VHH binders against C-glycoside deglycosidase alpha subunit (carB). Designs and how they scored, part 21

Target 1, 368 residues: C-glycoside deglycosidase alpha subunit (carB), of Microbacterium trichothecenolyticum (Aureobacterium trichothecenolyticum) (a0a0m2h8p8)
Amino acid sequence: MTALGTPIQGVTLYSFTRAFHGREYDLEGLIRKTAADGFGPGLEIIGFSSFRGFPAIDDAYAGWFRDLIDEVGLVTTSLAVNADIGIHRDRLLNQDELIEYMTLQIKAAAKLGFPIARVQISIEPDSMEALAPIAEAHGVTLALEVHADQYASHPRILALRDRYEKVGSPFLGFTMDWGATVSGFAPSLIEAYRRRGASEELLGQVVDLWNTYYEQGPPADQADHGQRFGSFIGLAARHGRPDLGIDFGINGTGLFGPARVDDWRTIAPWIKHVHGKFFGIDENGEEPSVPVRDLVKLLVENGYNGAISSEYEGWHWNYWQSPFDIISDEQAVQRSAAEAAGSRMITDLAEARTQLGAWLPNTEGAHA

## First folded at step 5 (VHH)

Design p10 (from b12 with S53W Y102S D103K L107T P108E; framework vhh_7nfr_2)
Fold by ESMFold2-Fast, scan of step 5:
Structure p10 (fold): chain B 368 residues (1-368), chain A 123 residues (1-123)
Amino acid sequence: as target 1 above (368 residues)
Amino acid sequence: QVQLQESGGGLVQPGGSLRLSCAASGFTFSDYYMSWVRQAPGEGREWVSSISWSGSYTYYADSVKGRFTIARDNVKNTLYLLMDSLKSDDTAVYYCAKTYESKSWGTEYFDYWGQGTQVTVSS
């Protein structure tokens, strides 16, 4: 029915959080290195962790930033923004205050040249509806991130989709996070647990427990989710390793989502950006826990012309391997998968800029 | 803006003690799991300890269990790490970290890290 998509290759700087927070690179150095390493042309940046004083961005700094992006040959895709209603120590933000807080971040995204703002999963349909005219006024598309423990057909996500359909704004959509549709417990994390002294019996049972939940599919409700989380904690405790319980629970229920690839078809028309989440590359150059090939095939078959920002999140536990060494391998899998699906990934800057401008509304204003 | 401000690090002799603090602002502190994570020179980040939003559940890495105690004061929005019987292997920058979403069990791993506080165990 639809023409095959040609997704744009990119990366999120979130992949390099350890290097950035460890002061190995400042923001400029990290941008230059990612450009030099060929991870572009698409670039996603996390606003709250990358820009000092965010969301307050002065005109001179924004000009410098846009000039740097042009100099290194990248195109800005998505800026990750906050939706935390608890920003005051003693009170929660009401909707009007949240809208004002989000408006400041949308203005920052526009000023820095980002055509998309990645919105956190906790924001409600009423707030997204209220933000639509503000997003349009600033030429910034709002892409609410769908990540584990939620998934495309989750009741909260479907409620957002239904509101998007009712509102009819091209400035509302989703960021697809591949962590919601994982097909195996990450071997790199099993290796991290092995290095922390976990027995092979315990490691096998963690994998088996996650596989059991994968066969059952996503949790039916919050009580089922809580039981799954508790079961990982209980497993660690039964093996005399309660120190691993929270880690098993968080990763097993929140990072490695057990939804199926085809689940993304429920919201495919509203996907504006993609987090190409991954946790490791094996000796064969494949991602053993994220079905990258099937996910890229789905995007290509659904006419996706936006960016895929490779997001290495194995840095939380894989300290023996640099993210700068493995992102190219994951991107090679993406390119191979797109070609196998009868299409290709866009890696040329000029072609990426042209296609992104055609894919998103009012991007000329946002790119400046 | 989420802010996590660590303090209390320093130089200490083997067998000594230190108390780390993390002052939190920009989010509802009492709604989040809080953790301490450390990074030794030239190494990746290693999880040390976590505490539930209520303080009812605490977890420790095997390397520190019985020597370190994690605690929180939800009235003062402060996280603590009490470190006893320090070893040279405890030398690291210690970071305060929060989970991605409020009272969430199954979300992205720790999303905010403080600037860190240096702990050096040596003469």
Scores: ipSAE 0.006, ipTM 0.253, lowest interface PAE 9.6, mean pLDDT 85

Design p11 (framework vhh_8h63_2)
Fold by ESMFold2-Fast, scan of step 5:
Structure p11 (fold): chain B 368 residues (1-368), chain A 122 residues (1-122)
Amino acid sequence: as target 1 above (368 residues)
Amino acid sequence: ELQLVESGGGLVQAGGSLTVSCAASGFTFSDYYMGWSRQAPGKERELVAGITSGGYTYYADTVKGRFTISRDNAKNTLYLQMNSLKPEDTAMYYCAKTYESKSWGLPYFDYWGQGTQVTVSG
């Protein structure tokens, strides 16, 4: 009999991208503020945007970082790493080059104390298989992110799942991104379009068009996806707002995934980390476009004991709500949902360290 | 058919050593994350050591540097070598198997043996 999961409360610093790029906080400042505001104990960091010189991490810096995390009472969960960021600028990496580049990032994750590396969706099954022994050697689990416009039952994701099953490594899995299973067009983005002068008629039709696609489910193929994208562009053009067309298309087909919550059951056993994606909080303290309660219930019922990193991605348009103000509301919904499912979120540092620490190897006597 | 049978417990003096063993049957032992937990009277069950299918190990801070977990996949046997034993190590020691053969998600244990008692005097 499967026991109910006790997911760990956490946050990803990706939520604070505007503050970080706006120089309101440096990395240390964001870490200290995250701890002080109670968003922990789990902490996810984006490697390439947060660590100067990444993936080159010297011993003194790694020691300083680990000491800071311990001082503020957080535990590192996932390090977001790159698959192919144009290292050679003129071409994509071949498999051998990708493996070498990913190996450097896995070593950086281990050195900084991260038990999980979030890898990008563009990595092929053959590459994940080749990385499994390297991940195991360094004690770092590779969790490939499943986000819109893909979803758990997407053919590419199922091909990865089937390869994971064949390889049989506990160091391979997925990062679940809630943006793949959105139940409504984000009201905060509708408000952003309203602030950009879009008419109420146009805004209502954007919502109606997305709801039509939600009822139909994920696109059948690439051609269907392209037609959906084009339909958002056409809608904007018919209302004399071609300036909004690409934005409607990108968000309507690429950010707000129309897959159902139960779609995640297809890969639930391979979920190693969760991005608790959200786009805004309404006047009732709820996220109106992401089914947080149903998603947490699914994780609890499937025995998920990993971290949920709250990920505010509304920062692209929702500049009237600070992530520092609304993450607590989103996390309160998560805690409430876990309790309603007969479990709880772990918010205690010692409990979180124990639960995550089961996957951290003792490097004494470990052989690479 | 699925069985975990612990052995090797007993009474030892403080500062002494003891090895406990776990004989596994009814599943593909080499595919599973395996662990040792302990429970002393009046205390919660504590995971003291774990070992992945690939041989990577975890140790609780309370036992790190003193205990060594190992596995023999040919014999379907899990071991815990306990050195520099202290009276506070007195507990029932349980062998444990994770739910999935490949330890999907974070390791959680779904099957436990009957345990073997370790008593440290001194």
Scores: ipSAE 0.000, ipTM 0.147, lowest interface PAE 17.3, mean pLDDT 85

Design p12 (framework vhh_7ocj_1)
Fold by ESMFold2-Fast, scan of step 5:
Structure p12 (fold): chain B 368 residues (1-368), chain A 122 residues (1-122)
Amino acid sequence: as target 1 above (368 residues)
Amino acid sequence: QVQLVESGGGLVQAGGSLRLSCAASGFTFSDYYMGWYRQAPGKQRELVAAITSGGYTRYGDFVKGRFTISRGNAKNTVYLQMNSLSVEDTAVYYCAATYESKSWGLPYYDYWGQGTQVTVSS
């Protein structure tokens, strides 16, 4: 019997990538707007896109950043860091060089006040094991992101889980990304394809194809995954729209994961952070493609006391709506779901700071 | 109608220099991670250089110190300055673009150019 969790409300600035890189906001402006709009108290930031010269962070800048976070009333949760940016294509990094590079990023996370580093899915079990004592030395938990086309019970993820159990370090875990367990092709993306001139027949067939794969569950192996990807390309080509084929394949196999919510139970004890991935809110105030309520219920029932960083990713195709208009609606669904599960979301800054400090193994080196 | 158009390739003697350009259209360039890859006959596609939306750069070891990647967001263009060229640099060079994706992981790319041939003579 696990006591009910009280997840911490938060957001990732990745939700606002278009606004940030389009120069609508600089980092300070985006942090201030996030706090003012009530998306906190938890804040995740993407290291390489947000901090010029990352992972080289000087002391004065780190001090300025921590002071800003304190001023606006947020708490830093996860710093998204890069693993090797192309091990199979950039052959300059061996394991020792990768560990050295990851060590620089872990030090940057600690210096900036982040208690968690979100590690990319490409990192291997041996590397995670080697990084555990470094993570502990710097007080930063390493949370490897589980996202589509992988999922909690994927052989690669289970191999990582088994290595974590063997190592026994509380500084190793996972970032749960809800995109691995969607229940429908995002209606906002279907609308984007319609705006790009796709026929209703083609749109119906792409939805039907994804639903077929959802009923079958995750691909059996790499070959099955490749065939699924190719089937989306073939579908677009048959309708005279080869320009849409790769986009259908990427989103259908890489963004909208067909695994079921309960699949997360295989790694629930190792979940250290959550990306509340979502793609739209409908007229009823619900997410039509991501089962937010069931995902929050699972986290609550499994005693999750970490942060859920709302991650709006509909900005990739939805050019007609502001991401700032949609995050609060999704967070309302999260709060409602936690309450329905007999718990609540933490939205108070002091309570969030206290709970993160108790939830993560060492946060004394990581403070907003 | 996303389009990546490479230019600046050609024939050059060993020790020479070339500047490749990739003009992007049909998307918000400043949001995109940009990369240069190359593929020589009988070899796998190799990362040459990459630049994040925030300007952080990465290079393949075989070109580090000789090549420089840069981006001009106002011009929707990514550049590859290639110095001290050798015959081993002979390949088709491809421009690639993706939304900066922390969840998918780099070096996965959404869009590719048609490529530009670089031939280095002895």
Scores: ipSAE 0.000, ipTM 0.246, lowest interface PAE 13.5, mean pLDDT 85

Design p4 (from b12 with E101G Y102S D103H L107S; framework vhh_7nfr_2)
Fold by ESMFold2-Fast, scan of step 5:
Structure p4 (fold): chain B 368 residues (1-368), chain A 123 residues (1-123)
Amino acid sequence: as target 1 above (368 residues)
Amino acid sequence: QVQLQESGGGLVQPGGSLRLSCAASGFTFSDYYMSWVRQAPGEGREWVSSISSSGSYTYYADSVKGRFTIARDNVKNTLYLLMDSLKSDDTAVYYCAKTYGSHSWGSPYFDYWGQGTQVTVSS
């Protein structure tokens, strides 16, 4: 029997990508608005989308950034970093170059005050093992993101888990992305397709096809995944809408993962951070496609004391609702679910700072 | 303002190779799925390949699988299509397309298209 977890409430600025790219807010303005709207205390930022020249961060800028975070009453949780082996125009990175590239990003995370770096799903177990002593030296936990079309019990994720167990480093783990365990095709996206002139017959068949795959569970292998992807493209083509084919395919196989909530139990002890992915809130204040209540219950029951960074991703297609109006509704569902599980979400800054700092054994490193 | 500029097309013999590039600006490139779409003479647009925001996931049309490789450089905001073993049926204008997407996983809306680059495979 483990003690119930008390997850920290937070948000990722990725939720507000449209406002940022539309020049409605610069980084400072977006941070201030996030704090003012009560989405904290936890704050995740995406490195390349937020920091010009990333991963090169000068000392004056880092000092300004940390001072701003303190001023507005937030705590930095996770910095999203890249593991892109294609960063050179003429070749792929070799292993040593990847380690060097990742080391620069780990140093940037430490300099900016982030205790966690979200690493991309493409990193191999050998690379994570090699990065463990570097992560420890800088006091930055590496949390590899598990998102669709992968899932907690995916062979690749289990191979990473087994390597983490062997290495025994508290600086290696996972970022849980709720998009891997979706329970329905997002109604807000169905509405977006309707607004693009898709027939009700086509829309019903898209939902039916995704529900068929949900009943079957995650794809058995890459061939099964490819067949599922192609079936969505074929469905669109049969209705004279080939313009929607790849949209159906990527969303149906890679945005709306059909794994079940309990699948997360395979890696629960290694979860260091959570992307609270969601696509809409209905008129009843519920998320109709992501099982937020069950996901929060699982985290609480497994003693999770990390941050849940609410990640609104419906902004890609939902132009008729502001992401600033929807985050608080989703966070209310999280708080309600934690309370129903016999626990609570941490919303107090001082408590969040204390709890987040206690997860890292090397407080004399990057945070000192 | 979003800009997508393709380059690297040209005339090649069957069995030859080409490398297409797409220089992107006016948006955070690393946040988006990117795609290559082609249009052959007298035909509609055909999806060729897509790559996730991170580069971790790649998808290929059956007609090009094993011959084409999609890659991206998120530091230089550039998308690539490496085309090997080219066939006459690969003759088309190739378009770079910004697909609605996220760093964790993306929506596949093709909300912006480049001007295209002509690829002609002929003996």
Scores: ipSAE 0.000, ipTM 0.312, lowest interface PAE 10.9, mean pLDDT 84

Design p5 (from b12 with T99G Y102S D103K L107E; framework vhh_7nfr_2)
Fold by ESMFold2-Fast, scan of step 5:
Structure p5 (fold): chain B 368 residues (1-368), chain A 123 residues (1-123)
Amino acid sequence: as target 1 above (368 residues)
Amino acid sequence: QVQLQESGGGLVQPGGSLRLSCAASGFTFSDYYMSWVRQAPGEGREWVSSISSSGSYTYYADSVKGRFTIARDNVKNTLYLLMDSLKSDDTAVYYCAKGYESKSWGEPYFDYWGQGTQVTVSS
């Protein structure tokens, strides 16, 4: 009964963090290159790492930014914002202070022309509820990121979903991060460990340990998660490589989530934005560790008309390959998967703008 | 603005004890795994110990297990390393390192390292 979705093609500039940190490109340069390379029309940007003085954005700068986006033929989708309550040395932010901090970031998103703010997973249901009228007043949808070590059916995520249903605000939802539903350890990371001198025996055991957890499914609770993390550290130590232990633990439990693709069905109606997380493209033109085709099929079958921001996160360890070389390959997999599901990806700017405006809450007049 | 400030290092005799502290600010300390990493002269960095965000789970390198204890105080935003039965091989600069956020992916590596505190075990 649900019409097939037509997701909008896009990218997040997070994919280019190494180039940005290395001053190879500034923000304007990355935006222009993204448009020129055809990664749009959707564009996601990280607030704190991209905008000097964030969340303080002056009118002239906001005007310059909006004009640049229009000039290059992109549409702004999501602004990544922070929910860090530890910004003071001697204390944590209380709820009122967190709401004020988030309000400044929501205002920045609205001023820069972003219809969505990606909220970090650490925010509580009460805070999301309190932010709903602020989100509506500024015409910005709050999309809390579902990221490993959490997953769609995680008790915390379901508690947020249940609160969203009770509140009834169209300005509350989720950002789907594909890293929560990984089906294999990233071969590019195994190669990075090999380049750091890890033995083939150790590398095989890292893959085997992660596959064991994949068969078991997501951790039962925080204690189970901690034990899994420790098991990766212990594995490295037993092979005389304690220098690799934390890296194994972080990636094995925090980046490569073992939940199944169908788990996303528990929150599919509340998905407002997607992080198309990926770690490499193999010689067959496929992503060997992220089930991109199945994830796109699920989105299409659930009528998803929002944007997918391709997010290459292999840059953390892959120093031998440019992210600019492989995003187009991953986006080709997305387009192929949408077509195989009886639909298509939107790549036209005018069509993307029209559909995004219809998909998200009407923001005309929502700023008062 | 992440800040990590280590203290408590110094010269100690073999078999002695030291307590290292790391004062943290600029992030939600109670949401992150925290670690101690050391670097001996002429060597690469070696992971020593990690503690979960709640403090419920602790992990140790085989070389220090049974001799070192990692602890945290989430009210004071402080990480500790209690070092007993020190050996000459423990001589190194000790760094406090921020891990990823336990509720979400923050950093894929330890990009936030403190200034380090020198531990010298010698007569």
Scores: ipSAE 0.000, ipTM 0.271, lowest interface PAE 11.5, mean pLDDT 85

Design p6 (from b12 with E101S Y102P D103K L107E; framework vhh_7nfr_2)
Fold by ESMFold2-Fast, scan of step 5:
Structure p6 (fold): chain B 368 residues (1-368), chain A 123 residues (1-123)
Amino acid sequence: as target 1 above (368 residues)
Amino acid sequence: QVQLQESGGGLVQPGGSLRLSCAASGFTFSDYYMSWVRQAPGEGREWVSSISSSGSYTYYADSVKGRFTIARDNVKNTLYLLMDSLKSDDTAVYYCAKTYSPKSWGEPYFDYWGQGTQVTVSS
């Protein structure tokens, strides 16, 4: 018997990538806008795209950043970090070099006040094990992101889970990305394809093809994944639209994961952070392709007391709606779902800070 | 371990031609879509072309369509990019990539394990 979880409401600034990269907002402006619009109290930021010179962060800048967060009434949750082994022109990073590179990013997270570092899916179990004592030394939980084309019961993810169990470190876990467990091809993307001149016949067949894969479940292996990818590309080509082929393949196999919600039960105890991925809100105020209500219910029933960072990904194709308008609608669905599950979302800053500190590893005396 | 080793780059005049090669090892090459991705100075990675596991389907960015040809040899585990009518805008480091779905969190992600090969179009 587990007590019901009370997830913390939050957002990732990744939702506003178009506004940020388009110079509509600088980092300070975007943080202030996020706080003013009520998307907090939880805040996730992408390290490599948001902080100049990352992972090198000077003391004065880190102090300024922490003061800004306190001023606007937010709490930092997760810092997105890189695990690229191809950062050198002439060679790949070996494990020791990767550990050093990750260590710099863990130090940056600690310096900026982030209790979690979102680690990219490509990192191996041996590297996560080696990073555990470094994560503990700096008080930063490592949460490896599980997203499509992978899923909770994927052999790679289960191997990571098994290593986490063996290591026994409370500083190792996962970031749950809802894009791994969608229940339909995003209608907002179908509308984007319609606006690009795709026929209703082609659009219907894209939806039908994705539904066929949903019924089959996740691909058995990388060869099966490749065949699914190619089938979307071939579909576009057969309709005289090879210009849409790679986009169909990428989104159909990499963005809209066909795993079922219950698949998350395989790793639920190791979930440290959540990307509340979504692609649109319909006329009824619901997300038609992501089973938000079932996902929140699963988190609540599993005692999840961490943050859910709403992550609007529809900005890649939805040029006709503001991401600032859509986030509030999606967060309303999350709050409603938590209440329907017999719990609630935490939206109060003081309560969020207290619970996040209790949810993540006790760092009292671990940080100098 | 997956390795991709690019070669065939160099300095060429506008209107010239180059053939890039990518030697793949450490995985079943014939089971994967393969791509070419380029990165110009000061810019992000740009997808150039992809080829299906069998080689039966090929896809090109609009900027290179009609000028570049992607090909593969599954017996030799080698990917090729034949570049004709090169323009100054084609100047970039070219990476061969084992193609994965885009990270659901961001832009398309192409797994690459090579140093890249520099193509410079100038005169």
Scores: ipSAE 0.000, ipTM 0.249, lowest interface PAE 10.0, mean pLDDT 85

Design p7 (from b12 with Y102S D103K S104G; framework vhh_7nfr_2)
Fold by ESMFold2-Fast, scan of step 5:
Structure p7 (fold): chain B 368 residues (1-368), chain A 123 residues (1-123)
Amino acid sequence: as target 1 above (368 residues)
Amino acid sequence: QVQLQESGGGLVQPGGSLRLSCAASGFTFSDYYMSWVRQAPGEGREWVSSISSSGSYTYYADSVKGRFTIARDNVKNTLYLLMDSLKSDDTAVYYCAKTYESKGWGLPYFDYWGQGTQVTVSS
């Protein structure tokens, strides 16, 4: 048994996507709001959607940003970066172009003070291996996000883990996304469908269909995934609501992953950052679709000392509740779960800074 | 070795029509959900339309609903986008995409993208 972990409390600004793009808050306003609301000390930001001209960052702007973070009492954790090979209008990126694009984003993360870059799920093992020395040179850990429709024991994720083991770089790992291990169809989304005129019979059958897949576990292959996706589309069509079919399919297969909590043990030593994904809080103060308590317990028992960035993704459908109202409730569940496991969440800025710096690879120590 | 190759783009006047094609290879086309995504000059990528593996179910963005029709030919491994009543705002590179994933902030994630085909609606 390893020593119990003390995860760092944090939030990702992805939770506030509607507020940011609806111009209710600019980046500075959103950072100040999250600090004031007590969602820190950890802060994750989405690079390409938050920083104008990303990944090109001026020295003056980077200095201003770092000063702002220090002023409001936060610590930067993860910068979400783009690994989409379709970024050019007329062609796909080849590996050399992807490495070049990723290198610019790693440099931007370092310049802005982020010790971790969240890499999108589509990046290949060869690319992660090629990026390892670049990540080390800039003091930025690359954490590939594991989310639905993939999961910790997925053949692709295990292939990445095996490559990480061979490479031996402490700058390679994973971002654990709790959406891969959902235990129920989100009641907030069922309510959103109800508000769009879906019948109670249809809603009950959507829940029943997802529960059937949960009992079966993750899809065996891409064909099985496609069949599950199509089954949600077919269900909507049979009820005269083809307008809901794609939404059922996307959320039922791509957002609500049916893998079990213990599945994370296959890659637990490689977890560098956590997206504390959630979709709502019920009247009991619990997340009814994400097993937050079991997930936090697993992290604590596996010695996780990194940050958990609370990620409210109910904003896609929940227009009647503000993420600013419910993130603190989800974070309270996390703190309670850590205490029940014999540990605690770190909420103090100085302690968070010290632990994050000690837990992630220390590039300064490489020259000592 | 998944390959998606779009064609059929070009210059067209407002109110005109175009038919885009996407030739798929390297996977069992008939087993996968297929989509069209576009990227307009100075804008982010925008989902346009999707079609189920059998072709029985089709879905459209509000901006194109009633003007565009998505179709597929599983015998020929080809995806189509039939575009009528074209507007200047439809000017974009159109991409064929395999597998749809909703996590993302501007656009869903896709397994594989084609090279794209340029559509320009101008007088």
Scores: ipSAE 0.000, ipTM 0.225, lowest interface PAE 12.6, mean pLDDT 84

